# VH-VL binders against q8ka87r5to149, part 21

Target 1, 145 residues: q8ka87r5to149
Amino acid sequence: PNKFTVKAQEALQAASMLASSKQNQQIEPEHLLSVMLGDHDNIACQIARKLETPVDTLLSVVDREIDRIPKVTGASATGQYISSDLGKVFDTALKEAEQLKDEYISSEHLFIAMSEAGVKVSKLLKDAGIDRNAILKVLTSFRGS

## First folded at step 3 (VH-VL; framework fv_diridavumab)

Design s24
Fold by ESMFold2-Fast, scan of step 3:
Formats: structure tokens, C-alpha cells, sequence
Structure s24 (fold): chain C 145 residues (1-145), chain A 120 residues (1-120), chain B 111 residues (1-111)
């Protein structure tokens, strides 16, 4: 797949706006995870709730990690770019979408990728009981038959 | 597959500005980053900046900061690069190039380039 | 001036192997992926290698890349006259307020 779904694009845009509001030069997986978990209409939040994850506790940990990201000021604070870690999440999400034979990369693929890409949020998610197998089990019930 | 098509050659006077467009044939740029790279005659390529339309954000090389503006037209498949306060040293071939996933690590699809000549 | 250092030229005979070096620092090659681009006269650069050692579809396996520490190399085996071109390495540079940088280029001559 070469395209993100509209809902995935909305989450990515919200992550960019969050990073900007925090004066972070790079958009990190932490920014994306924060906006996805903070949105009750996002499938990532719905999956975490169904797994009985303490979402509010996890979200506070993620937000604290965002607050530790260096702030950028002056002429160097022109524009933003995707971090290397977020790039790894995207590469993993593409692989997950291909394995599930999905035409587009959606929020569910990004959520699976965050748990599997071997970045900082991957450990946070696994410590909270969220990994690929747990997500896929819940996702199957959302996809119906 | 996707091709990148740039606007036609330009001849400009010193002190003016130029705006070059880059259009995706067969798609949109919502899932990609687009970089602008220039190459003066006999010289190597210089990265000027890029835009990640899905994030609505642009990043500029320090050499061009304050003179270059990169914009996108509503994810529609057109990206623009405007360079102001033109000097003879800005005479070059200007390329747009695509980077998948919007993290600007490599450029896999390139336009053929647009010539900009700055002379009085 | 180039942030990444390449030899200005390299020469080899048809059928031989050639390597082109690209030297940087920890803020660029040391901590980021390296790409290589081929440019034939009158054409746009063409991606040969990305992510240090991967080839796009359509690039033959006689082109290879590698990275060690703050240096990268492009290898070309079975050299052909059609390989005569300029070759550029490229990577992200964090110390430059995060921007993409290219090497100075290497002109490959097939003798």
C-alpha cells in the first residue's frame, strides 16, 4: 500500500500539531500514540480499552515522555520532520498492512506497528499488556466474521 | 506509476522571485514527502528543503532559510517552491523529488528538472 | 563545500570492480541511513541504493552499498561503459538543523 486512510491521516496531522505545540523539531511515535489514545473514536483507544489497559495511566506516562523531548527555539525551529523512530513505525505498519492484505495503512496498522517496531513506545505498550497478538485478537472481533 | 512533472523554464531578473510547481501524474502527495533539490551547471546537487503534506509542514536548508517557501495545494498533487531575491548564483536546474513515508531519508522518484536562469 | 567527502574521480576497465567512498561524521553517516545516486549527463539523479544497502526495483545486483562507522561505500562489479556517470552519496545531517546533504560527487570513467 502507498496510501493512509483518512482517519490515519487525521491522527498523523494531530500528532504533528501536538509536536508543534510542544516545540519539538521531530514528530515522534510518542506524539502519535498520545493523540491516538486520547481520541475515544480512534480504534487504538478502543482496542486498549477492550484489553482493559489502564489507558489514562499509560497516556500520562506517554505525555511525560513527550515533555522530556528537547524544545527547539530560534531559527532552528523552522518546520518539522519525522523522526527515525516514527519512520520505523511506518515501515512496520506497511508490512503489517501487507500481511493482513489491506489496501490502505490504517490506524490499526499504526497501532500494531508501534508495539512491534522496537522503539521506546513499543516497550511502554508491552509493559501495559499491548502487543501484536493482543491487538490482533481484539481486531478480529471488530472485523466481524 | 507516479511521475513528477515540473513547470516550464523561467528567465528572471535579479531581485525578482520565481515559483516552480511540481505535479504528481497518477496520484497525490498526501502520503509522501516532496523535496526540492537544485544543481548549478557543473556542480553537485543541493537540498533546498521539503514538505510533508500529510503533516502540513515544511523544512528548509539553512542556506535557503528566509528566501525559500515550499507549499502544497490541499494534498491535491501539486507542490510549489518559491525562491525570492534572486541572484545570478541562483541560475540552476531545479528538481522536485519524492520520498516515501514523509521522513526525507532518500529520493526515489525525480522530476526531469526545470531550468531557472537569472540574468539582467 | 560538501559535508560528505568523496574522491573527485575513479577509473577502472570494463568487467572490473570499483568502489567509491563517502566519508562523514557521527551527525550524518554515523547516525543515519545512506543513499547513493547515479547521474548520467543531461539527466536527473537516479536512486541506486537506499537504507545503506538496499536496491530499488530495476537496479541490478552488481551495485551494492555498505556502511561502517562514519563511512559508506558504493561497489560496482562487472563494470560496463554505461556506468560512466557521476555518483553521489546522500544522508540526513542532524548538526545542520536537520537537513539532507549530498556528497561532492565522484566521476566514474570506464577506460
Amino acid sequence: as target 1 above (145 residues)
Amino acid sequence: EVQLVESGAEVKKPGSSVKVSCKASGGTFSSYAISWVRQAPGQGPEWMGGIIPIFGSAKYAPKFQGRVTITADDFAGTVYMELSSLRSEDTAMYYCARDRWGYLYYMDVWGKGTTVTVSS
Amino acid sequence: QSVLTQPPSVSAAPGQKVTISCSGSSSNIGNNYVSWYQQLPGTAPKLLIYDNNKRPSGIPDRFSGSKSGTSATLGITGLQTGDEANYYCGTWDSSLSAGYVFGGGTKLTVL
Scores: ipSAE 0.266, ipTM 0.725, lowest interface PAE 3.6, mean pLDDT 85

Design s25
Fold by ESMFold2-Fast, scan of step 3:
Structure s25 (fold): chain C 145 residues (1-145), chain A 120 residues (1-120), chain B 111 residues (1-111)
Amino acid sequence: as target 1 above (145 residues)
Amino acid sequence: EVQLVESGAEVKKPGSSVKVSCKASGGTFSSYAISWVRQAPGQGPEWMGGIIPIFGQAKYAPKFQGRVTITADDFAGTVYMELSSLRSEDTAMYYCARDRWGYLYYMDVWGKGTTVTVSS
Amino acid sequence: QSVLTQPPSVSAAPGQKVTISCSGSSSNIGNNYVSWYQQLPGTAPKLLIYDNNKRPSGIPDRFSGSKSGTSATLGITGLQTGDEANYYCGTWDSSLSAGYVFGGGTKLTVL
């Protein structure tokens, strides 16, 4: 599939708004991770908590990384597109959804993808004890089997 | 399977504006970006800008910044491109094209093109 | 005019093979995926190659792509009369002031 669930779409829109508020020219995986971890109803936040990750600490690290992204002002400051790194996350999420036999790309697929796509947030997540196997283990318990 | 349907040909006077529409038919609109690409007679294609409707933000090529506006109507599944302050050199074929999510570096489905003629 | 350089024309006989080059810089081809488009007279461009070397469904394996450093190459083997068209490379330019860029195009004539 190449369609997102409504919850995933909401997270993506929130990430775009965050990038805009930070005057960032491109939407990065850091923006998406920040909004997903900051939403207590998001499966990514729930998985991180189940793994006993200090979510507030991780979120602070992610927000600091966002603050390091160059800010653009003037004529070049209008409009945004996704970064190549976020594109890698999307491609990886599609493959994860296909492997899990899911019809749509959901927040959990995006979260797995962020840990596996080999981008900057992937190292942040793995340093925090979050990788594909850990996420799948928790996801299985959430699904009751 | 999915098609992009563009609005009809336009003939405009110098200094006016033109608004071209692009409607996605037969597929989900929100999961991909839409780019606008123009091609003047005898020239290669030139990217004007694009929008990812799910994000609600457009990006423009610097050459067109300030006189092009790209918008999306999420409910209708339609993207618009408005070009203002038209000059004779804006005479071209205008295409919309789907730029697949995760691969913003290629356009996999193209509209048939809209001819815009600006009289001299 | 264009930031990606292609030869303006190439020609070969049916059944032969040709290669079309596309040269750029670190901010475009060097750091991003390259796509190739075929444009038959009077039609919109058609995606032929994406991600440097991948073919969309329905594109025969006679068409191939490759990338090395800041240059990309489109290969066409077993040339057919129907391959006569303009071919364009394209990629994202990752500099702050750019976006998607196309090559100047190469006209393929099948003699």
Scores: ipSAE 0.114, ipTM 0.667, lowest interface PAE 4.7, mean pLDDT 84

Design s26
Fold by ESMFold2-Fast, scan of step 3:
Structure s26 (fold): chain C 145 residues (1-145), chain A 120 residues (1-120), chain B 111 residues (1-111)
Amino acid sequence: as target 1 above (145 residues)
Amino acid sequence: EVQLVESGAEVKKPGSSVKVSCKASGGTFSSYAISWVRQAPGQGPEWMGGIIPIFGRAKYAPKFQGRVTITADDFAGTVYMELSSLRSEDTAMYYCARDRWGYLYYMDVWGKGTTVTVSS
Amino acid sequence: QSVLTQPPSVSAAPGQKVTISCSGSSSNIGNNYVSWYQQLPGTAPKLLIYDNNKRPSGIPDRFSGSKSGTSATLGITGLQTGDEANYYCGTWDSSLSAGYVFGGGTKLTVL
């Protein structure tokens, strides 16, 4: 598969650190969405703001969902892999990047994938007015020309 | 075509440690996970653990927790597996294998294996 | 004992069809994708099937996979002498104490 951009890699590393701080066994789409929305320089946050989404409210909902993920301690808590749901997000992001003929998987592909992969965050995003078509309409203004 | 190149055979004494390397040839590790799988003579494969290099995080099978350490050196494009407190039962072929995204549904590219023999 | 149960052996003549079963539980096969691996003597395992029923490039359509509930099957049609090998199923186990798990293996003899 294609490589992730540096900014996407930074978001994934931040998501891993967030999952660890919450004592979650696996990195979930909720962790990734939380760090992307919490970073004003991330394209996902910029798109949500341009769609006039109440980002702070959405972030609170996402963080509440993270708090519902079971906490684990001891030997089973060490080492974290991605969840099946985050894997679905990655597969969807790869397909989105291929459809847009992009060489790298970037933050915008991850954001589109979170709205389309049919995971819990997909419903949260759609309830907030964020779906693939809304993202694409805004995205064109960020890509230049 | 990506290949995984493992380090050479090792002969170790009981109580020592061994460190095996796995290097991607023709590609990079940034977008996938690397698993370590061992196979004792006459036995089936046994998953030891894996790492997703971009996260810098490893996960270990319970049987090996506390004895195995898996690390990645993104600059060299190499993943390492270190197994400590070696016993005769650790004599096996050790494979590295590539897994997409680290949710561990399948391993599509395998190294040729490194023989580790533990004897006095 | 392996967490995933396979028959220890299966045999058939060239040109025939065989199926190899793999039985697990809700924490592994029931909730996750199943893969199948072929291992010829003296070689590393080779991926035959991934995502329950998909073939990597270079794997002939004689090999097929399926999954129903907590069980999976590998089908091989038009058996050839070169198919004689050990076959392993594999999947992720979602329980707190596990990780990726392999079946005990099935030795296919082509007589």
Scores: ipSAE 0.225, ipTM 0.711, lowest interface PAE 4.0, mean pLDDT 85

Design s27
Fold by ESMFold2-Fast, scan of step 3:
Structure s27 (fold): chain C 145 residues (1-145), chain A 120 residues (1-120), chain B 111 residues (1-111)
Amino acid sequence: as target 1 above (145 residues)
Amino acid sequence: EVQLVESGAEVKKPGSSVKVSCKASGGTFSSYAISWVRQAPGQGPEWMGGIIPIFGTTKYAPKFQGRVTITADDFAGTVYMELSSLRSEDTAMYYCARDRWGYLYYMDVWGKGTTVTVSS
Amino acid sequence: QSVLTQPPSVSAAPGQKVTISCSGSSSNIGNNYVSWYQQLPGTAPKLLIYDNNKRPSGIPDRFSGSKSGTSATLGITGLQTGDEANYYCGTWDSSLSAGYVFGGGTKLTVL
């Protein structure tokens, strides 16, 4: 299906708020990754820590990429919208949820999708040692507990 | 199978407001975006705006900004579109439509439409 | 009137092939995914194609889509009388602050 869990919806809303605070017209995968890695209760952060990824360092790199996103200011600025890259992440997350036979799109599916969708954050994650296989190995330890 | 059920036909005077409802049968709106699209007699469809519940945001076409308000009652599974300061040119069929991914890229499920007639 | 330009009409015989064009600009088709909608007389529009070239479940493979630069094309093969309808392209337009826009429509007549 295309339903998001409550935790995933909260992350998406936080990403929207982050994009707004940065005066970005589009919500990008960088915004979503930043809020997920910055939330200790998010499974993406927990997976990255279990993989011994330097999360604070990775987060700093992601925040620098956000700073490079064009800003829109003034009264002519309207609402936000989803970027094409974030749309690719959503499409990939749906496929990942289907492959894992999960009823909902969860934070872990979004995290896998960000590593696999072929967008800028995908390279950042893989350079940090985070890819689908690494995520799945850690995920099984969380689901088996 | 999700269906969108729209409220009944409306006849309004110029200067008044109309509020049309769109209810999902077989689901809720929390994970979907809902757009409102109107079509005047003999004309093509015109996007008015939409709501993206997962982001808590609404978007309006510039032509309707200031006159249209889109709201959601997630518990009731209902989205509303209110159009104010009605003119004869607002006479049209009003459709609600769902984006399957929840982010306003395309409209995969459509309501049957609500006829709104504005006459003096 | 419409920011996306379509031919007002096309026609062909049953079993033949038609293409319907949709022309825009860099701010809409050039930068965004294109969808196509079919509207039979007296009914709501129905999604035929999304993401430039993908079909929803239940849409036969006679319908196809493509996009090149600032233009998109809907292809219909093996025309049937039931295909008589208005066809609309649609996409986001960043010049309208990410508003969705539709083409002017093409009326398909199957003779």
Scores: ipSAE 0.233, ipTM 0.713, lowest interface PAE 4.3, mean pLDDT 85

Design s28
Fold by ESMFold2-Fast, scan of step 3:
Structure s28 (fold): chain C 145 residues (1-145), chain A 120 residues (1-120), chain B 111 residues (1-111)
Amino acid sequence: as target 1 above (145 residues)
Amino acid sequence: EVQLVESGAEVKKPGSSVKVSCKASGGTFSSYAISWVRQAPGQGPEWMGGIIPIFGTPKYAPKFQGRVTITADDFAGTVYMELSSLRSEDTAMYYCARDRWGYLYYMDVWGKGTTVTVSS
Amino acid sequence: QSVLTQPPSVSAAPGQKVTISCSGSSSNIGNNYVSWYQQLPGTAPKLLIYDNNKRPSGIPDRFSGSKSGTSATLGITGLQTGDEANYYCGTWDSSLSAGYVFGGGTKLTVL
């Protein structure tokens, strides 16, 4: 299906708000990753910590990348839209949810998608030891392996 | 199967406003992006703007910035497009269209369109 | 004026093949995915291709898409009279003007 869980929707809304606060016209995977890693109750943060990833260090790198995104001001810059890279993450997340036979696109599917979609955050995550297989192993332990 | 249904045809005078609605039948649009696209007689389609309801923020094409307002009524399952300060060149077929993944990326389902005629 | 440039018309006989080009810039085609839409007379546009080269369910494989640099191409093989329509490319424009943009359209005539 093409429905997001409530928690996934909350993460997407938080990413939109972060992009707005940074005066970024596009919502990027960096915004989504930042809000997910910055939320201790988010499954992405929990998975990264279980993998012994230095989350604070990774988050600082992501936040610096966000600070490099061009700022827009003025009348023509009042609206936001999804970047092509974030759209790619969404397409990948749907495929991951379908492969796992899940009815909803959840935060874990978005996290897997960010590592697999071949965007900038995918390299950051894989360099930190986070990829689809590592995420799935941790998810299995959360769901009773 | 999702179908998009626009409100009926409108005839308006120059300087007035028009508000067109778009309802999803056979599903919900909370997870979709909805775009508004118009097409003047004998011309190609022109994107006006869109909304991603889960983000709550609309995006407008620069040509329509200041004249167009796109809103979503999550409770009614309806998206609206209001165009103000109408001119004769605004005479066109107006379509709403959906993106499957809830982002403004491509339009996979289109309504049949609503005719708006601006004449004195 | 359209941001994306297409030839205004193309013609071929039934059973032949045609290609329709779409030219843009780095801020649109060069940095974003391209879609193609078919519009039969009196109807709404219909999605033919998304993500540069993918077909929605129900679109036959004689329709194909590709992208190279700042240009995209729609290919149609085994032409049928029912393919006679206007074809539009479309993509997101990431520049300061920002928004979804369509090509000027190409009228395909099957002779």
Scores: ipSAE 0.144, ipTM 0.672, lowest interface PAE 4.4, mean pLDDT 85

Design s29
Fold by ESMFold2-Fast, scan of step 3:
Structure s29 (fold): chain C 145 residues (1-145), chain A 120 residues (1-120), chain B 111 residues (1-111)
Amino acid sequence: as target 1 above (145 residues)
Amino acid sequence: EVQLVESGAEVKKPGSSVKVSCKASGGTFSSYAISWVRQAPGQGPEWMGGIIPIFDTAKYAPKFQGRVTITADDFAGTVYMELSSLRSEDTAMYYCARDRWGYLYYMDVWGKGTTVTVSS
Amino acid sequence: QSVLTQPPSVSAAPGQKVTISCSGSSSNIGNNYVSWYQQLPGTAPKLLIYDNNKRPSGIPDRFSGSKSGTSATLGITGLQTGDEANYYCGTWDSSLSAGYVFGGGTKLTVL
């Protein structure tokens, strides 16, 4: 795949807006995870709830990590960019989409990627019982076998 | 194979503006960042700025902040770079280049370049 | 003046090995991935190396990259006349404006 689904693009735009509201210079996986888990229509939130993850507790931890990201100091910084960690998530999501033979990179690929990319949110997700195999089991039931 | 097609050469007067376009094969940029890089005759490349269409956000190098504007028309699959208040020092080849996933750490596909000449 | 420093030129004979250095600081090479670009006369730059040491499809294994601290190196073995070009390192610089920066370039002459 070479592009994101509309739903994935909406999540990425929301993550960018969240980073801006926090005066964060970079868009991090924490921003993306926060907006995805906070959206009841997002498959990541649906998967987490199906796994009986305490989503509100996980969101509190993620929000605390976002608050630790340095804010722009002095005059406002010029623009934003993707962090190297978010770049790893994107590369991992591409591989996951290819393995599932999907034409687009969707929210579920981003969610799997966040658990597998070896970034800070990966540890948070695995500690909450969310990893690739758990996501795939739920995803299979959502796709109707 | 993805290709980036840039608009044709421009000759402009000092003080005017120039707008260069960059279109992807297949008409979409949603999964990429597009950077604009210029190269003056006999000099190395200089990054001007880039846009991440999926985030609807652009960022600019400090040297160009305030006189460069980068926009995307995702429907047309085209990214634009407009440089205002042109000076003779802006005479250069202007390239658009793709960065996969929008993290802007490297440029893997380049347009062939648009020559912009600023002279009276 | 470039924030990334490269030697202006390097030369060697066909079949030999050359290395091209790129020196920066903590805000750029020290904390970010380094890429290398080849530019033949009259053409756009071409990506040779990304993520410090990875090659895109189609780039021969004669080209290699490495990074240590605030410096990066491009290695070229088995030099061919077709390798005559300008070579540029590039990376993100977090301290200035979150902008991409290129090295000053190194002209490789194959004698």
Scores: ipSAE 0.247, ipTM 0.722, lowest interface PAE 4.2, mean pLDDT 85

Design s3
Fold by ESMFold2-Fast, scan of step 3:
Structure s3 (fold): chain C 145 residues (1-145), chain A 120 residues (1-120), chain B 111 residues (1-111)
Amino acid sequence: as target 1 above (145 residues)
Amino acid sequence: EVQLVESGAEVKKPGSSVKVSCKASGGTFDSYAISWVRQAPGQGPEWMGGIIPIFGTAKYAPKFQGRVTITADDFAGTVYMELSSLRSEDTAMYYCARDRWGYLYYMDVWGKGTTVTVSS
Amino acid sequence: QSVLTQPPSVSAAPGQKVTISCSGSSSNIGNNYVSWYQQLPGTAPKLLIYDNNKRPSGIPDRFSGSKSGTSATLGITGLQTGDEANYYCGTWDSSLSAGYVFGGGTKLTVL
C-alpha cells in the first residue's frame, strides 16, 4: 500500500501536533502511541482495553518518555521531521498491511508495527502484554462479526 | 503509476521571487512527503526542503531557511516551492521528488525538473 | 562543501567490478539509512539503492549497497557501457541544523 486510512492520517496529524506542543523537532513513536491510546475511538485503544491493559497507566509511562525528549526553540529549530524510529514503525506497518493483504495502512497496522519494530515503545507494549499475536487475536474477534 | 510534473521554465531578475509547482499525475497523490532538490550547472544535487502533507509540516535546509517556502494543496494534488530574494547563484534545475516515508529516507519518484535562470 | 565525501571518479572496463565509497559522520551515515542515486547525462537522478542495501523493482542485482560505521559503499558488478553516469550517495543528517544531504558525486567512466 501507498496510502493511510483517514483514521490513521488523523492519528498521525495529532502526533505531529503533540510533538509541536512539546517543542520536539522529531515526531517519535511515543507521540503516535500517546494519541492513539488517548483516543477511545481508536482501535489501538479498543484492543488494549480488550486485552485488559491498564491504558491510563501505560499512557502515563508513554507521556513521561515524551517529556524526556529534548526540546528545541528559536533559531535552533528548522521545522519538523519524522525520527528514524518512527520510520521503522512505518516500514513495519507497510509489511504488516501487505501480509494481511490490506490496500491501506490503518491504525491496527501501526499498532502492530509499534509492538514489532524493535523501538522503545515496542518494549513498553510487550511489557504490557501487547504484541503481534495478542493484537491479531483481538482483531479476529472484531472482524469475525 | 505516479508521475511528478514540475511547472515550466522561468527567467527571473535578481531580487525577485519564483514559485514552482509540482503536480502528481497518472496515479494516486502520495501524501507521505515531497522534497525539492536543486542542481546548479556542473554541480551535484542539493536538498532544499520538503513537506509532509499528512502531518501538515515542512522542513527546510538551513541554507534556504528564511528564503524558501514549501506548501501543499491537498485538494488539487499540487505542491509548491517559492524561493525569494533570487541571486544569480540560484540558477539551477529544480526537481520535485517523492519520499515514501517522509523526506528523511529516500526519493523514489522524481520529476524531470524545471529550469530557473536568474539574470539581469 | 559536501558533507558526504565520494571519490570524484572511477573507471573500469566492461564486465569488471567497481566500488564507490561514501564517507560521513555519526550524525548522518552513522545513525541513518543510506541511499544511492544514478544520474545519466541530461536526466533526473534515479534511485538505485535504499535502506543501505535494498534495490527498488527494476534495478538489477549487479548493483549492491552496504554500510559500515560512518561509511557506505555502492558496488557494481558486470559493468556495462550504460552504467556510465554520475553516482550520488544520500542520507539524513540528524544534527539540529541539517536535513537531507547528498555526496559530492562520483563520475563512472566505462572504458
Scores: ipSAE 0.336, ipTM 0.746, lowest interface PAE 3.2, mean pLDDT 85

Design s30
Fold by ESMFold2-Fast, scan of step 3:
Structure s30 (fold): chain C 145 residues (1-145), chain A 120 residues (1-120), chain B 111 residues (1-111)
Amino acid sequence: as target 1 above (145 residues)
Amino acid sequence: EVQLVESGAEVKKPGSSVKVSCKASGGTFSSYAISWVRQAPGQGPEWMGRIIPIFGTAKYAPKFQGRVTITADDFAGTVYMELSSLRSEDTAMYYCARDRWGYLYYMDVWGKGTTVTVSS
Amino acid sequence: QSVLTQPPSVSAAPGQKVTISCSGSSSNIGNNYVSWYQQLPGTAPKLLIYDNNKRPSGIPDRFSGSKSGTSATLGITGLQTGDEANYYCGTWDSSLSAGYVFGGGTKLTVL
């Protein structure tokens, strides 16, 4: 299995549940971003607020884009169907974790990956001033004194 | 409902700059982006760039990068497009159009257009 | 600069059906929603279709859209003289960093 932190695993599970509630067969980066931004204890939300992003406005836009995703009937094991775009996010997150010399993929790696993977949410994040350099600058300020 | 009101026609000399305004009537630009699209006589529309006023973030088409500047006055509900180093090929109708901040796939509200003529 | 290809013109008689094609690539139509715009002489473009096949309020059901692979199609049934206009497809292009792109346009003539 991919080695995610417990917090990242919880976010992925919440994303799966959100996709299911929306009758989406695949889990998309939009679902993951929505749950991460909606959780004030998630570091992605904390980073966005530190960057002075209007998080509530960004979240409402992400949720509207989720409403565009095609719906399917019938309950399914949504965790089985990771979208190709979410797969790109995971691949990018692995590389970001390696660059930071972290053994596990955490929420901050997923957040960086969303801005860098060249998927649809990457456009939203960069429009909001959120990219790899901005995220890393905030993370650096959290680490040191 | 929102209407977009553009500034009046402009006649400019080659080498000068032009600044066109787009004002929201009946609403604000909050939660929306504003695109600028031009159309030369007999040609199709050409996207120049967009701004998301709440973030102050502007993005430009590569052809116009370095020549175009799009800005917003949040308090006045007005967006501006300034095009510099004008050439005769810049003679066109310039439209502002509202798009939804998110995935830009369509523009639903359009200004009536501003004619810019570049001649010596 | 347009990377979306449309036929330059199309014509049909009143009451007939026409289709207008729009051809792109995987970086634009293939991975993004397509919109269609109608432009009458002397007017700004008007949104006809968004999200591949959805109509804004006030657009009659004679107008329809579809998308398959890297191509999109606008259909107009029950053709009327008032439908004479230029029609443009549009979408986002991720590969060029150019943002939004329009097709070259199709002039519809009702004869």
Scores: ipSAE 0.013, ipTM 0.625, lowest interface PAE 7.9, mean pLDDT 85

Design s31
Fold by ESMFold2-Fast, scan of step 3:
Structure s31 (fold): chain C 145 residues (1-145), chain A 120 residues (1-120), chain B 111 residues (1-111)
Amino acid sequence: as target 1 above (145 residues)
Amino acid sequence: EVQLVESGAEVKKPGSSVKVSCKASGGTFSSYAISWVRQAPGQGPEWMGWIIPIFGTAKYAPKFQGRVTITADDFAGTVYMELSSLRSEDTAMYYCARDRWGYLYYMDVWGKGTTVTVSS
Amino acid sequence: QSVLTQPPSVSAAPGQKVTISCSGSSSNIGNNYVSWYQQLPGTAPKLLIYDNNKRPSGIPDRFSGSKSGTSATLGITGLQTGDEANYYCGTWDSSLSAGYVFGGGTKLTVL
């Protein structure tokens, strides 16, 4: 797959807006995870809740990590771009979509990728009991229902 | 396998503008960033800027800021680079290159290049 | 001029080993991933190494990369005549308002 579903694109755009509001020049996996978990209609939030993860607590940890990202202001501030860590999440999501034989990269692929890409949010998610196998188990229930 | 197809060679006069296109063949641009890189004869590559079509975000190297504009037509799968106020120093091969996911640390697929010659 | 410094040329015989260096600063190589590109005469550059030491599919394990501090190294073992090309390092440079930069290039001659 070369493209994202509409819902995944909306999450990515929301992450970009969040990064801008925080004066972060790079869009990080933390920004994406925050907007996905904060949206009750996003499958990532629904999966986390089904796994009985304390979503509000996890969100507060993620938001604290975002607050630690250096801020850029004034004339040195230029346009926004994707961080290398978020790029690794995208690369992993592409592989996950291909393994599931999905034509598009969807929110669930991004969520799996965030747990598996070996970036900072991956440890946060796994510490909260969220990894590829847990996500796939819940996802099977959603696709079957 | 994705290929990047660039528009044909251009010969321009000083002070004019040139617009080069880059089209994805065998894929789309929506999930990638596209960088523009030029190379003057006998010189190394020089990064000009990039665009991430999915975000609508473009970023330019300071040397080219104010003279370069990078745009994307997401529907057609085409990215454009327009360079204005041309001088003889702008004579170069202009490449488009795909940054996987736009993390800008490597370019994995390159166009064959468009020759732009600026002379009177 | 390039902000990343490479030797202008290196040479060796078939079957030998060469090392190409790339020197920068804390604002580029010191803080960011390094890539290497191979450019054969008359062709576009081709990605050879990314993320300091990873190879794309189709790149032989004769090619390797490493990074230490503000310097990066491309290693080529078992040299073949087809390796004769220009080699460029590249990375992100935050001191240039977050722009990508390339090295000046190294011409490898296989004698």
Scores: ipSAE 0.033, ipTM 0.625, lowest interface PAE 5.8, mean pLDDT 84

